# Designs tried in a protein design chat: VHH binders against Gluconolactonase (gnl). Part 32

Target 1, 316 residues: Gluconolactonase (gnl), of Zymomonas mobilis subsp. mobilis (q01578)
Amino acid sequence: NGSTIGKITKFSPRLDAILDVSTPIEVIASDIQWSEGPVWVKNGNFLLFSDPPANIMRKWTPDAGVSIFLKPSGHAEPIPAGQFREPGSNGMKVGPDGKIWVADSGTRAIMKVDPVTRQRSVVVDNYKGKRFNSPNDLFFSKSGAVYFTDPPYGLTNLDESDIKEMNYNGVFRLSPDGRLDLIEAGLSRPNGLALSPDETKLYVSNSDRASPNIWVYSLDSNGLPTSRTLLRNFRKEYFDQGLAGLPDGMNIDKQGNLFASAPGGIYIFAPDGECLGLISGNPGQPLSNCCFGEKGQTLFISASHNVVRVRTKTFG
Key: E = the ipSAE of ESMFold2; O = the ipSAE of OpenDDE; V2 = 0.75 times the mean of E and O plus 0.25 times the DockQ between their complexes.

## First folded at step 13 (VHH; framework vhh_8emy_2)

Design y1 (from v2 with E106L; at its last look DockQ between E and O 0.79; V2 from the best seeds 0.79)
Fold by ESMFold2, look of step 13:
Structure y1 (fold): chain B 316 residues (1-316), chain A 125 residues (1-125)
Amino acid sequence: as target 1 above (316 residues)
Amino acid sequence: QVQLQESGGGLVQPGSSLRLSCAASGFTFSSYWMHWVRQAPGKGPEWVSIISYSGSSTNYATSVKGRFSISRDNPSKTLYLQMNSLRPEDSAVYYCARESGYDRYLSGSYTFDYRGQGTQVTVSS
């Protein structure tokens, strides 16, 4: 509404090209059970975001504020007792077809939603005949391939869920022609992901406090990983500093600066890996994901019970 | 000091209704998300319902959805739980709880920094 939260911390003068540390972190939505997966819909000028435990996809505009866009956003009601922690949608992106592509944790699928009619359809719900766990986030390449993560966060008991069909938590690539590749099976909690603008790198977060990392994968010309290196480990931030959150969602601007959720808030990394700054919520308030919108210079951030925005000098 | 005090429990027959109240004091009630949690004898606590600090957003455990309704009156600093169509499996001590966090990455359970002494609800079998 009119309030602000948190603060912005500068670690490098290179942050000055991206945003002013005095920029307010403005609250635009409140009373959200848990905000996730914001996406800006340019054709119509509105924000969508998920409320996974509430099973609601919400819409925000500056004129009308928050409204319900889809209910249910994920799993159809009634929800099977004891099977789902988060039956709703999560990560979302506008696809090359102009539809909203959804990492739908409760439906256990990548879904499409027509932003005008609100009709839903399945894009993909299995790999080699086994159902996904609970897709969490996704990111498009310029060619229209979609990378997505499949951690167990939608499922009660996580890796020990009675309905889990895979013995791993995968990162997948769906090519424009429909080929589905399992590109990483060894992460315990794959979550957010993003491509560098030249698409030579794929960033993937791991939301496990035992291995709270952001990884960088080198990609070949087919968009498949050939090696990986560690961008950052966040054990110190989580255990020693007690900062809220774990590596979660991320996005990238046109200059290749990575905006990545981790313990403490949204970290900003230059393309060379230098950490430039940090956008923090209030103490104890995790910031889980983000997207650019409003002509590309507004960063929208899912912040627990809130959604917030920050004006930037860069373009997403 | 933060205080939460539940009332309104009792012994009822299956199919009955009850309304529980929770009187809050010692904090700015309207600034907190509030919950109901219940505990049957010999069992661990079970989350029942959540309400946003304004009251505009609510949710329920699947076992009670459609039968229970959470509400709040911020001026009187009171939280309510309307329980309809009560069943023997609803028998428990019901607690009002103040949210301190959500353990999203691990247990998926809410955390609470304060709760009341509880009020007993018994539905005869």
Scores: ipSAE 0.715, ipTM 0.879, lowest interface PAE 1.4, mean pLDDT 95
Fold by OpenDDE, look of step 13:
Formats: sequence, structure tokens, C-alpha cells
Structure y1 (fold): chain B 316 residues (1-316), chain A 125 residues (1-125)
Amino acid sequence: as target 1 above (316 residues)
Amino acid sequence: QVQLQESGGGLVQPGSSLRLSCAASGFTFSSYWMHWVRQAPGKGPEWVSIISYSGSSTNYATSVKGRFSISRDNPSKTLYLQMNSLRPEDSAVYYCARESGYDRYLSGSYTFDYRGQGTQVTVSS
């Protein structure tokens, strides 16, 4: 395609070490109803990304462009009427087993997908006998544990959904041994999350207009939260400036710089919390999520109807 | 000047079909996602269907899925809505709308910066 959108805004000179403000934001995919959960699959050298409302997972390669990878990506067809506003897959990561781990909003489970055979299997679909709401995003620790969020976004009427079994929207940690811990139940709309490289911090976004926050959880040696602090409240960006979006997906580079979706685009935060810059897209089209791919210096961004890539100096 | 002009509405019997058209002008048609929305008397507007830039991606409200088909012809700058198996509850004014945004986080609703005058569809025996 070669077309570009948006711009990069520098808030700090420190941004220059991460990416050049003149770097084009290149559109690599279009015609997506809502793009989410990009993930680079090293083995095969391709990008996957979700279209939750369309119930499609798409694949992109530089040579072949965009193709359908899974349809349906989430809930099996036919979809029950009135139950799901987003029946498809959402956030995705490559697990230590080489499988694509999927926050599957429609299936209401964490799923695995074989990148070659495309065969699906359930990892976990409930906590203490109650089905998940609609898992949204996930992030692996070095030990193989996986953190994931479970907001109601996949469900018609959200918290008022007739099929919702949990009276909270949780953040969970699944240990390699199968132990599932509820680590946060107080967020109204937990969405994206990421671990710091040293795994002492867990970042979690809350995509609620009333509380558009990114939180930083301090983690103990077991990977469990001990406290949290507010990284950023985006009320000003949302209410005062009228920027599109809410705190959503996020990722992190090897140096611990956080790339977090929020009103206006992808904000870049240094490990010390300084906001260094902003990648913005088309007006009125939020940037929902991002991941690093290719050789580690390409940031792929789900940008509403499009997927874009930005060359970075830093490595994911 | 941006213009959207709907046509093709009318009075039909249940089970019948209609094809709505929307003629677009004054903007690069292929650069916008397009929608059909409808409003019945005494009811609020209801989103009906969406179509992507190229037309390769489409989706529908549950109430019309399997019966309605959205399409577009970018060279002629025309949006279409094929409505099959029409029901009395499909009766409404149908509008062609140009997308300006999307609220995923709360309502799941689209915003439109331009909309046509609408065309009346009445399904009655």
C-alpha cells in the first residue's frame, strides 16, 4: 500500500533514542472493521491481528499482503442472537510453546491456536466455575505465566449482559502449573496489560471514560501485585481535548519503554514514567493496540480500520 | 459539497425485496466507510449495515443479517442495500451515512458527519 497516516509528536528529547519523529506511519492493512491484538509470529514471519466485531483473524506478510487466517476467529457460527457485540478474538501473543495464545472474547476463554494447522484448543475458560466475561488481552512472563484481562466488551450490554456470570471484570494470572489467580477485581474496564522487562511491574489500562487510567502494579517475586500506582489519567485528553480512544492495548520494548494506547494514539512512557511522545493516527480512529515484530524494530499498530507499522530504533 | 442521496424506497408486501441506492458526491467516496441506518416512527435510529473502503468487509445488525446485503460501487460512487425477505418491522426511513468515527468502548455506535435525506421503506400487507 505505502500510504501513511498520522504523525509522531515528541514530548521529550528522550524520544529520539526510541524512534524518529519523521518516521512514516505506514498503512499495511485496511478494510478492517475494528483492528485489535496484533502479534508477530517469528516462525513464519507474519503478523496476525484480530477483528473482534467481524469475528475474523487476519494474516499479513510483506509479500502476500492480507489474508484470512481464522474465520470465525472466536465464537463458532452461528452466533447466538443478542449475546455478543464482539464475537471474535482479541489480544494475542506467542506463547513459550510456540502456539498463538488468544484472548478470545467470543469463546470467553483463553485459547491456543496452532500457527501451522490453525487448530484451536482451550487453555482456560472459567474461574471458580464462573465463565470469563470476554478476555481481552494477555501477556507472558518469562516463567511462562500469563496475565490476562477479562472485561465485558465482547458481550452485548457489557456488564448488564444476560450471560455474564462474574460480577466483576477481572485481571488474572495463570501459572504454568495451571494455578489461576485473580489479581485485580476492582477495575471497571481492564483492557491492555504489559510486564516490565525485569517483571517487577505490571501495567494495566482501564478503558473507562469515568476512569481512563493506566496503572502500574508492583509485583513480588511470585509475580503477584503488592501495590499499584497511577501512571497516567487521560481525562484531559479525552474530555478536554476530545481525542478519540480510551486506554486500551499496550506493549513494551526491551528497555522498558511502554507503548500504550490511550486517547489520541499510542503514548510512549519511559520506565520512570515520563511521557516521551505520541503516535497518532487518523482523526476519530483510535489506535487500539500494538506489538513489535519483524526483527524487533517494527511497531505494528492496530489503528481502527487499518493496521500500520512504524520503524523504531528500540527493540521489542 | 458533500451530498448523499438515497433512493429506491417504497411500499411493498412482506416477503418482498427492495434495493436501495445512495448516490454520493462531493468527496472521495472510496476513502470512507459507509453505513445504512434506519429510523422507524417513534423509535430512535438503528444501525443497519457497514461496508469498508473497498467493499471487501461488511457487517450487519442482527435484525437484518442474512436478509440484507450492503455493497458499493466506488467508480460510480454509489452505495447499495439489497433488502430481501422484508418484514413489517423493517419499515423505516433508510439513510445512507458517511462514517466519521466509532465508539467501541461504550455504545459500539458509529458517528456520521454526513447523512442523506433518507428514503421511506414501508412493508405492509
Scores: ipSAE 0.877, ipTM 0.934, lowest interface PAE 0.6, mean pLDDT 96
ESMFold2 (binder alone), look of step 13: mean pLDDT 85; pTM 0.855

Design y2 (from v2 with E106Y; at its last look DockQ between E and O 0.82; V2 from the best seeds 0.00; counts 0 for: grease 24.8 > 24.2)
Fold by OpenDDE, look of step 13:
Parts: sequence; structure tokens; C-alpha cells
Structure y2 (fold): chain B 316 residues (1-316), chain A 125 residues (1-125)
Amino acid sequence: as target 1 above (316 residues)
Amino acid sequence: QVQLQESGGGLVQPGSSLRLSCAASGFTFSSYWMHWVRQAPGKGPEWVSIISYSGSSTNYATSVKGRFSISRDNPSKTLYLQMNSLRPEDSAVYYCARESGYDRYYSGSYTFDYRGQGTQVTVSS
């Protein structure tokens, strides 16, 4: 039986419909250099998650535990010296085609991985002839469009990287017909993103200590932003309280509750923006990302050196 | 109470090998990620290698990858660094360090709450 870490803090009675505060935060995987981008693969009933600095994608099942799924997960070996902080895969989702779509920081592309053969292929790797920085996270719309972020975190020296071709860190939308739109170029460190169930909102985190924000973009009928509003600024949690982490990965349940990584853990926001609660892990070990899995009522969280799961009342 | 003590350093010729050891005491050794860091004269500290709780996960700085190997023996509470194909630029004081955190977003550096006194490694003809 796995050990438990952290705690759940209730900020609103509304949390009780989503998550029981007494629910154990169970460690299901350890010995991860940095865990990221968990994704549940229904076809096969297993969890995948990334270890970007280790350049490994790992698989977890309840019966077999942890194993290596893909190594290297991102950049091919040998890795050029001095170019990559994180050569591995990062965020992942199962696409409408049943493939694992990967924000591949090391390859600097959105990739697909066949969950059976583990064969990789490039979806897109540039915008207007310039290579992506290091794609971080992605999220599918119902139409099959995919939003993704492209911060510099995979690159040595970040924005000052010698191999960086873009002078911005973009948020993109790739439509099913292959059209690629740059939908945001003004965020310093775009990281995680998620769509509301009705797809009228796009949530985007900015993992910058100078502007640790989660933004909500209003989307038109074409899925393009028309405006944005600030959901939450986490300067207080980061600077004043010294909590570990920055706004990072996120996911959303069927009711539109946002589960967003930020300083201190995974914050749960209702659709109306009220912060309902917080899932915390080990002190000093940020919770970077999360996804729903199993039968939809298990929240998997990448928790630095560990991956944990939390049973929820809500469904992803 | 927490103590880390490095040993195994020395003066060696280029191309030679050394094995460093770090004896840990005063804490549950297997509950911590451990690191080797080094500092050469006139230079800042340089991260060298990392090893997970069980030892199943390891990684290395580009400068030592393929030449150095980190390992641990949890029952004896000992951390090791096998250094092969040593170069003059490997000359430094080598420290065993207990991880306390990691800055993923900016420095990409680990923080340590404890480290040893270090052991001198000198690679010279």
C-alpha cells in the first residue's frame, strides 16, 4: 500500500461536492526527477507521465506499478551540450485519434506517440518557419483543435537560449484542418492550459514569479480569444508566504471546476471563479500538473519527485 | 545531528579513476534525494549528479555524463561517485549534498540543506 503525503484544505463548503478533505493523497510513483504531464490512457487503463529533465516517459498501472514507456521521451540521444535544460516530453493528452499527443520540449514540437507501438511522429514543429521554443502543455477541443503553450523552459538559459528562434513565448491553436494560429504572444511564461466544458473559456497559467497569474480567455465561436480576465494572481502565495511552485499545469472536470497548479499546490476553482480548496503535497515540492483518470474520479497529480492520486467525487 | 562525510579524493593523473564515498548519518538516508556538487578554485559551485531515493533514477551534468556514475547503498547510508576518465577540469572539491528543493522555473538548480566538508580531487599530469 502506498504512502500518503500532503493535505486538502477547504476554502468553501462548495468543495464538499467535489472532494472530501479527508481523502488521502496517495503516492503511486516515486524516484522521478521531475514529474510532469500526467495523462490517463483509457485504452489500456494506464497512466503516462513525463520526466522532462530525465528525458523519460513512464507508465503506471495499479498492478504492475511504474515502468519506462519511452526513453528518450523527447530529444534523441545524444543530446547536444548546453542546449536543453529539459530534453524530455512534458504535457500529454489523448487525442481524438487515440494517439498520445505530446508537448515535446526537447524535440521542440507537438508529437504523437502510438500507445501500442510507441512510434513517434511530428504533428507540428514550427510557426511561420520558426521552431517552437519548448512546447509545454496542450488541450483538445471537442472539434479536435488543440491548444498548446510554448515557453522556453526546455531550453538552457530560457529566453536567452542560443537556439531560440522566436522572440516570444506563444500560446497556439492548431485546428483540425492544419491551420496554426498564434493566439497569445504577450505572456512571459505560458505554461498550463485548459478549456471549459462549454469551450467558451480558455484558462492559461503564467509561471513567472513577476506575474504568477492564471488568465481566463473568452473564446468566440471559432475558438479564438476575444478578451481575457485575471482569474488569480499568486504573488501573495509565492512571495509573502514563500510557497513552492508557480502557476503551472491544470485540468478541468465535467462541471467546469478548474484544478490548477500554483504556489502551494493544486487549487480548485469553481466556474464562477471562487477558489474552493487546495491540494498540497510535500513542503518545497511543487505540484506541477494533474489529470483525471481511471473511471474519471481519480485525480492524478505530478508532485515533483512523486506522482500521487486523489479520489474525487467529481468526474473528469 | 545530520552529518555527511566525503572521502576518496586525491591526486591522480588524467585518464585515471577515483571513487568517492559519502557517509551519511543522523537522518533517514533513503528518504532523501542525494547529490554531488563540486567547486573548483575561483569558480562557483557546479552541480554534478543526482540520485533518487532508491537509486533507480540518476542523472548527470553534461560535463560528466558518460564518465561519472552515482550510486547509493541505503542500508549502509553511503553515497558513491565513480569518476572515470578524469580530466584536469574535474579538479575540485567534491561535496555530498542532501536535497531540500528544486527551482524548476528559473535557475534550474537544486537546493541543499546539508552537505559535507568535501573531498579534494586533483587531476594533474
Scores: ipSAE 0.875, ipTM 0.932, lowest interface PAE 0.6, mean pLDDT 96
Fold by ESMFold2, look of step 13:
Structure y2 (fold): chain B 316 residues (1-316), chain A 125 residues (1-125)
Amino acid sequence: as target 1 above (316 residues)
Amino acid sequence: QVQLQESGGGLVQPGSSLRLSCAASGFTFSSYWMHWVRQAPGKGPEWVSIISYSGSSTNYATSVKGRFSISRDNPSKTLYLQMNSLRPEDSAVYYCARESGYDRYYSGSYTFDYRGQGTQVTVSS
């Protein structure tokens, strides 16, 4: 609507190659129950984003503003009473087939949506005969493999859900030929993820206040993890500073700079791990996920009841 | 001082309608998302409905969807709940509440920094 929120904080002069700290954080959508999982659809030049508790996938363009793209975006109506906290879609990406691939928390599957017909189909909904919990986010490799996270956020009572079939919250890799690998089972709350441009690293957020971490996994030539190291722990930001959010969604630019949600906003990390800057919302306003769009120099950010954008010098 | 005052409750027969009102003062009403919450004897609070600060986006608990309608009038600083096809299980004290947050990582519940005294709705059994 032309208004702005928050601020940008510079921690390193290296940020100057990425964005100007005086750049406004512009509000482009308001009145969203809870914004999540933005994706830019280049073929058609529009933004899609999820509203998981509302069970709506929303579309934004500059000329029309916000409209409904899919309702329901996830679980079919009526929603079974007492089973789902977030029945809608969440993370989204444009796949190698040109369709919108969806971490569909309410349907408990990776789904895909034809952007023209809006028809939905299941890509994968189980691992070794057990249903996924509630997929949250996903990221494609250049080969067309998809990494995705399966925390319990869509399910009432989380890990103690009556309908949860797995005793873990997994990170998975689905290869282009259909092979499904469980690549990490030990995270309490796997959430956002991204690959470095050379695909030697997989970043994964853990959105648990007991272990509010962003992890970096080293990948072998088959795209499977061989080791991991801690990029950052956010206990101080969450507990001592009371900053809103937990490690959540993320994305990466073409130079390998990571844009990662955590307590306080979207943190920007250089490929060497140095923290360069922070994009913050208003006090108490979490920024949960982000994507690059338009001509690759706009960072769209899901900001609770809003969607916002920031112009960048870098390209996503 | 933030103040919220509910009214419009009463004793009604099953299938009846009621319209609840909530008068707000002491804050910029149009800058907040507002909710209705209800509490029956022996039960914890139950979230009922949400409305965006402009009124353009609404949602409802599954138990009331299709029967209840939330609305607001920002010039008069008033929140409303139209309750149709009332059932005995809708009997509760109804509160309007000002949103302070959304705990999506744990409870999946909204948090509220202010609510009123409530208005009693009783649907005879």
Scores: ipSAE 0.709, ipTM 0.877, lowest interface PAE 1.4, mean pLDDT 95
ESMFold2 (binder alone), look of step 13: mean pLDDT 86; pTM 0.864

Design y3 (from v2 with E106M; at its last look DockQ between E and O 0.79; V2 from the best seeds 0.78)
Fold by ESMFold2, look of step 13:
Order: sequence, then C-alpha cells, then structure tokens
Structure y3 (fold): chain B 316 residues (1-316), chain A 125 residues (1-125)
Amino acid sequence: as target 1 above (316 residues)
Amino acid sequence: QVQLQESGGGLVQPGSSLRLSCAASGFTFSSYWMHWVRQAPGKGPEWVSIISYSGSSTNYATSVKGRFSISRDNPSKTLYLQMNSLRPEDSAVYYCARESGYDRYMSGSYTFDYRGQGTQVTVSS
C-alpha cells in the first residue's frame, strides 16, 4: 500500500551485512485487529498470519492483498464467555509434511492445517492427561521435532484461569515419533523460540515484565536442554525507557543471527550474542513476531494493527 | 482538543433496538481504531466492541455478539453502535473510546487515551 513505519537503528557495523538502515519498513496490511505468528508458505508464495483476538487466520499476497484463510482459526464458535482473551491461532510454521502447524491458543493445542483443503486436525493437546494452557509459538528442528511454548495468554486471568490445568507454563519438545517432553517448567511467561542453525542452542523469550529475558539453552544430542545463559534482560528498555512490548516472537537466519521481539522492536543478535541493530515501529507500536519469506530475503513482521516487511541482505 | 460525544441512549423495552452515535472532533478520526465500552451501576467498565480505522474489521464481546453492530462514517467523523434485541443486562452508560494501545501481556485489555461523557441506555423489564 506504499506507507512505511518506524526506523532501523544500527549498533554495530556488522549490521551492514544483514540490512541497510535506510531500508523502508513497508506496510503491507492494515485493519488487522492484532497481527501475530506470520509464516511464509513457499509452495504457493503467500504469507499467512494470525489475528488471535479476531479468531482469524489471514492470507496475504502481493497481488490480492489480505483475505481470510481460516475462520475460526482457533476455538470453535461460540466462544465460552469469560474464558478466553484470545480465542484464535497464534504462532505458525510449515511442517516437514508441508502442512501448517499452529500454536493454537484458543483450541489449546498444537494443530495442523492442510493448506489446500484447510482441514484442521489435532497434533497434541495435553501432557500426561492435563490440557495445555494456550500454546503461543513453535519451531521445528531439521529432524522434524517441534519445540513449542505454553503461556497462559489465551486464557482470561492468565495463571489464575478457572480452566488452567497445569500449575506451570511449559516449553515442550515433540519428537517426530510422537514422544512429548516437558523441557522447561520454570519460566513465568515462555513465548517465542528458535533454534540455532546447528541446533546446539534453543532461544526462548520470557514475556514477563518482572523477568523480561531472552534465554539461550545449550542442547544435547537428543535436543534436550542441559544449561542456560541469559542473552539479554530488557528491564531497562521496558521500565526506564517505556518502550512498547515485551520479549515475544523470534526467528533466525541461515547465518545464525537471531531476530527477536522485545521492548522497542525486533532486535538483531549475532551468534556470539552481540546486539547489531533494532527494527522499531512507530512510538508505542510493538513488533511482536517475524518470519522470513519470498526468496528468503524479506522479513515479515507482525506490528499490532499492521503487517510490515523489510528487505534483508541475509537469508532466513 | 480531542472530544467525543455520545448520544442516542434512552429508556426502552426489552427486545427493542437503539442506535448510539459518537461525534468525534479535534483529531484525525480516520487514523484511529475506535471502541464502545459500557459501565453498569456498581460495576467496572466492560469492553463492548472494536472497529478498525477504515471500518473493515470489527469484533464484539461475547455478551453482545450477534445483537450489536459497530460502524463508522469517516467523512462525518461519527462512530455508531446498532443495538438490537436489547435485554435488561444491557443497561449501562455507553462510552465511545479512542484506542491508545493493547496491554496484551498484563491486563489483556485495550487502553484508551480519550472517552466521552457517555449516554445512558436503560432497558426496563
């Protein structure tokens, strides 16, 4: 549509290999109640993204703009009064089977959607007989394992929800053979996650203002965490600077640079942990998640009521 | 100076319809997402409905979905709420509100920087 938002800030000359600070942050969609969980579907060349409060999965193409792909995207209508803040889908990825795998906050499950028939089916909805809270985001390993987060953001009253069955907010790993492991139970608000390209690291964001962290977990050969290190705490950005957002979605390029939502926008971290730059929205406009698409050199970003894109020099 | 002025409330019978209006001035109306919020006596505010700045996207609280319809006319800077099949529990002061943000991580509620004085809707049983 031709309009732009925000700005790009360079903290290191190493950013120059990733993107130009003069690159426009181009608005490609407007009138979105709340954009989340973008995913590029290479087979068909289109973007899908979630609108969790609207309970809609939306599709965008350059030629046709925005359309409805799936409604409802999450919880079946009618929505039970007083139980859900966000009944729709959230994070999404194309799985090894070519289907869209969905962290479905409203259905409280990991779901898969056939991109042709649009038929939905449950992948997993419980751990040891207890329902998930409201899955938020997911990320595949090369072997087809999926890591996902289970914060309470879809549920009214969060941790105090009347329908919450777990007394923790977990990070899980589902292996290709169907084994489900709870790999972290101690984070207050696990949200976005990504694997390093060599899969020795798992990044996990915590969206709690009391502990607004991005963690880095070392993984063993079975893809299970053995230790963790703090990548960054964002308390200063949130409380002292009043920047919009909390640590949220993330993605990674082929060189291992992490693109992570936090107060102020999408931060870009090198594999060694150096912060290289920041993609910001307009003042007060959070940028919640991102994905690479088109020929791998477009970063699509969910930006509250908008979806935006930024051309990159790197490949996702 | 930002101003929002609601009108169209009144005393009606159950099953009736009412149309509320909100006249906006002092800002670029078409650049903002707008909401209706209501407050019954002795209760906290209850979010009712949202509309995108172009009017193409709308949503509703579960308590009113299927009965209420939000709309806007950007040239006249007016927001509307069509209320059908009114019930005694819809009795409240209704406010037009300008969105300033969404507190997704804490309250899960929209935030508003301006709202009007409200218009009273009373549905007698």
Scores: ipSAE 0.687, ipTM 0.871, lowest interface PAE 1.7, mean pLDDT 95
Fold by OpenDDE, look of step 13:
Structure y3 (fold): chain B 316 residues (1-316), chain A 125 residues (1-125)
Amino acid sequence: as target 1 above (316 residues)
Amino acid sequence: QVQLQESGGGLVQPGSSLRLSCAASGFTFSSYWMHWVRQAPGKGPEWVSIISYSGSSTNYATSVKGRFSISRDNPSKTLYLQMNSLRPEDSAVYYCARESGYDRYMSGSYTFDYRGQGTQVTVSS
């Protein structure tokens, strides 16, 4: 394609070490109803990304362009009427086992997908006998534990869904041994999350206009939260400036710089919390999520109807 | 100036088919996602269908899925809605709309900056 969108805005000179403001935001994929959960698959050198409302997972390579990877990506057909507003897969990561771990909103489970055979299997689909709402995003720790969010976005009528079994929207931690911990139940719309490189911090976004926040949880040696602090509230950007989006997906580079979706685009935060810059896309089209790929210096961004890439100086 | 002009509506019997057209002008048609929305008397507007830039991606409201088909011809700047197996509840004014945004997080609804005058579809025995 080669077309570009948006711009990079510098808030701090520190941004220059991360990326150049003149770097083009290149469109690599289009015709996506809503792009989400990009993940780079090192083995095979391709990008996967979700289209939750379309129930499609797509693949991208530089040579072949865009193709369908899984259809359906989430809920199996036929989809029950009136139950799902987003029946497809959402956030994705490559697990330590080499499988694609999927926050599957439609199946209401954390799933694994074999990147070669595309065979699917359930990792976990309930907590204490109650089905998940619609898992949204996930992030692995070095130990192989996986944190994931479970907002109601996949469900028709969200919290008022007739099929919702939980009276909260949780953030969970699944240990390698299979233990599942509910680590947060007080967020209205937990969405994206990321671990700091030293794994002492867990970042979690809340995609609620009433509380458009990114939180930082302090983690103990067991990877469990002990406290949280507010990284940033985006009420100003959302209400006062009318920027599109809410706190959504996020990722982190090796230095601990947080790349977080929020109203206006992907905000870049240093480990100390300073906001260094902003990657913005088309007006009215939020940037929902991002991941690093290729050789680690390419940031892929799900940008509503498009997927874009930005060359970075930093490594994911 | 941007213009959208719907046509093809009419009075038909249940089970019949109609094909709506929307002629677009005044903008780069292929650069926009397009929608069909409808509004029945006494009801609010209802989103019907969406189509991507190239037409390669489409989706539908549950109420019309499997019966309606959206398509577009970018060279002629025309949007289409093939409506099959029409039902009385499909009766409404149908509008062609140009997408300007999407509220993913709250309403789950699209916003439109331009919409046609609409074409009346009445399904009655």
Scores: ipSAE 0.865, ipTM 0.928, lowest interface PAE 0.6, mean pLDDT 96
ESMFold2 (binder alone), look of step 13: mean pLDDT 85; pTM 0.851

Design y4 (from v2 with Y53R; at its last look DockQ between E and O 0.88; V2 from the best seeds 0.85)
Fold by ESMFold2, look of step 13:
Structure y4 (fold): chain B 316 residues (1-316), chain A 125 residues (1-125)
Amino acid sequence: as target 1 above (316 residues)
Amino acid sequence: QVQLQESGGGLVQPGSSLRLSCAASGFTFSSYWMHWVRQAPGKGPEWVSIISRSGSSTNYATSVKGRFSISRDNPSKTLYLQMNSLRPEDSAVYYCARESGYDRYESGSYTFDYRGQGTQVTVSS
């Protein structure tokens, strides 16, 4: 242990089944330019996380602390002048093949990385002949399909980027057989996403301050959206309370509780949509994404210049 | 009160080196990420470099990467910028700045709550 940050706020007694409000938010890594996309790698017991503006994928273990896993993690150096804000990797997940699948903002692709050889290869980099913008996050179904988001955050000038080829910022589904579907084209800033455990729902965050929302899509038997509802709008938290962040990364536990980044920290929602609690950083410190690890009862959280962990009663 | 005081600028020839210093006082220097920012006449501010609290993580604008090196000495509360292979386009007033945030979702720029008065670097011709 060592230093801690922030606090946990309880909004419902139902939070007591998930975590104790007195649980420390322990700092496990510091000196990170911007932490994002944590993923726990069971085979080897280590955490990987991205540092997108630094173009580094970093590894953490309790024994060795932080080290470089891949540099560059995304776009090859040198970075073309004026094209990229964040040339590195972002969201990551362990795929059904045991490899690290990466929303690679700088390479503008979904990539995969062999965790032993560290060799990188392209999974998919275009839709109908147009290059992706800068993929941000991804989430696997049990069948091995991967959902991912394609906002412009890696590109200089965002929607106005000189190299942007699509006139939308999509949410996509890649099936195990290689079919690629554009499942949502109307969000301004799609970011984090997660599936409910029964896979009847897809959660998607929108990081736009004008519509800082978490959406819930109902899915059909083919894993495609049929309708959507608003889980939560965060305009008041962002504008009135001045809380740091916008809806960003998310993850889900085995009970279907959603752990979602938004202004103020990581919010915890029950499957019925009730907001149970909030894990906050220090004032002004956004918490951008999270993952479960260490036998499923540790929540790792990317917290701007830090990575932190919180012990949970629930299992991810 | 928070103070940042830059020094080490001057008039030099292309290809020369300079080392800028920034003396910090009035705050816990080792608790902050620090930056260098420069501003040429008639232009807006340009971010140059970032360094972590411990100095273990650094990054640079594409225009200076490979030529400039940021460092810090926390005991003496001093930030440095070693500038090698200077070019006329590096001519600017250089400021050290204390990070207050990162506007990731809009401008993609760092925000600063304090910066110094700056030191002039002029690379002739």
Scores: ipSAE 0.794, ipTM 0.912, lowest interface PAE 1.1, mean pLDDT 95
Fold by OpenDDE, look of step 14:
Structure y4 (fold): chain B 316 residues (1-316), chain A 125 residues (1-125)
Amino acid sequence: as target 1 above (316 residues)
Amino acid sequence: QVQLQESGGGLVQPGSSLRLSCAASGFTFSSYWMHWVRQAPGKGPEWVSIISRSGSSTNYATSVKGRFSISRDNPSKTLYLQMNSLRPEDSAVYYCARESGYDRYESGSYTFDYRGQGTQVTVSS
């Protein structure tokens, strides 16, 4: 590709330590129906990303470009009529076991995928006997616990889906010993999440136009929330400015700077909550998610029909 | 000015095939994702199919998957919809539409800034 889109806007001088505003936003992949959940696979040096509506997981390398990694990426064919609007996989992370852990919206489960054999297995698919709605994103702690969100976005009619079993859209924590905790049931559209490097904070986005928020949860020594504070409400950007998107996926660098999708693009927040800058893409095309890759100084961003990369000074 | 003009509709029997065309003009056709949508009497619009700028990526509503095929010819600025194994429930006015946006969240629906006048497809024995 080699083409560029968008721009970087500086809100604080502190941004200069994170990335240069003149850094090009390079398009590395196109012709994607909707790009989501990028993850860099260090062992193999490739990027994976999801196309939830297309039910495809794609692979990208600098040399070979884009190829299909899994098809279907989520729900097996044939897709039942009228049940799924997004049958594919969504957010992904590399687990401590080296497997690709997948928030599989279509399968309605957290899945593992072997990066070599591409064999799939179920990690967890229910809470107290009720099937998940459509897992969206996940994030690992140092202990190997995994937090994940379970909004209804994969289901036709969302909360009014005929196959929805839960009367909430949860945020969960799965511990290494297999214990599954519901840590939040009050968000209308939980979406992206990330842990601070010291794991004292959990960031969670809510992709609801009525409550377009990013929340910060304080975590105890067991990794469970004790309280939450509002990082930012994006109502102004969404309604007043008419910027595309909602609070969506997010990631975090080694210093604790949060890279969070919201109306207008990827916002960069310092650990103290100051918004330092904004990476924007094409008008009307939101940036939905991001991850660090390559040597740690490349930010990959799912940008609607495209995937882009931005060279950073900071390390993921 | 932007124009989209559908053609190829008609009355056919169940199980038959039909190929729709959409002639585009007044814009850089290859720069846009294109869609087919349809609307039956008394029903709301139904999304049918999507095709990427280059044509390398396509997708379909579950109701038509395996039976319909979307394609495009960028040099001639033409969008196509091959419809096989037609059913009575496929009867509708079919529109070619230029994508202007997508709501990933609540609506899960595409927006279109331009569409044609449509072509009538009637499947009946």
Scores: ipSAE 0.906, ipTM 0.949, lowest interface PAE 0.5, mean pLDDT 97
ESMFold2 (binder alone), look of step 13: mean pLDDT 85; pTM 0.853
OpenDDE, look of step 13: ipSAE 0.879; ipTM 0.933
ESMFold2, look of step 14: ipSAE 0.780; ipTM 0.906
ESMFold2 (binder alone), look of step 14: mean pLDDT 85; pTM 0.853

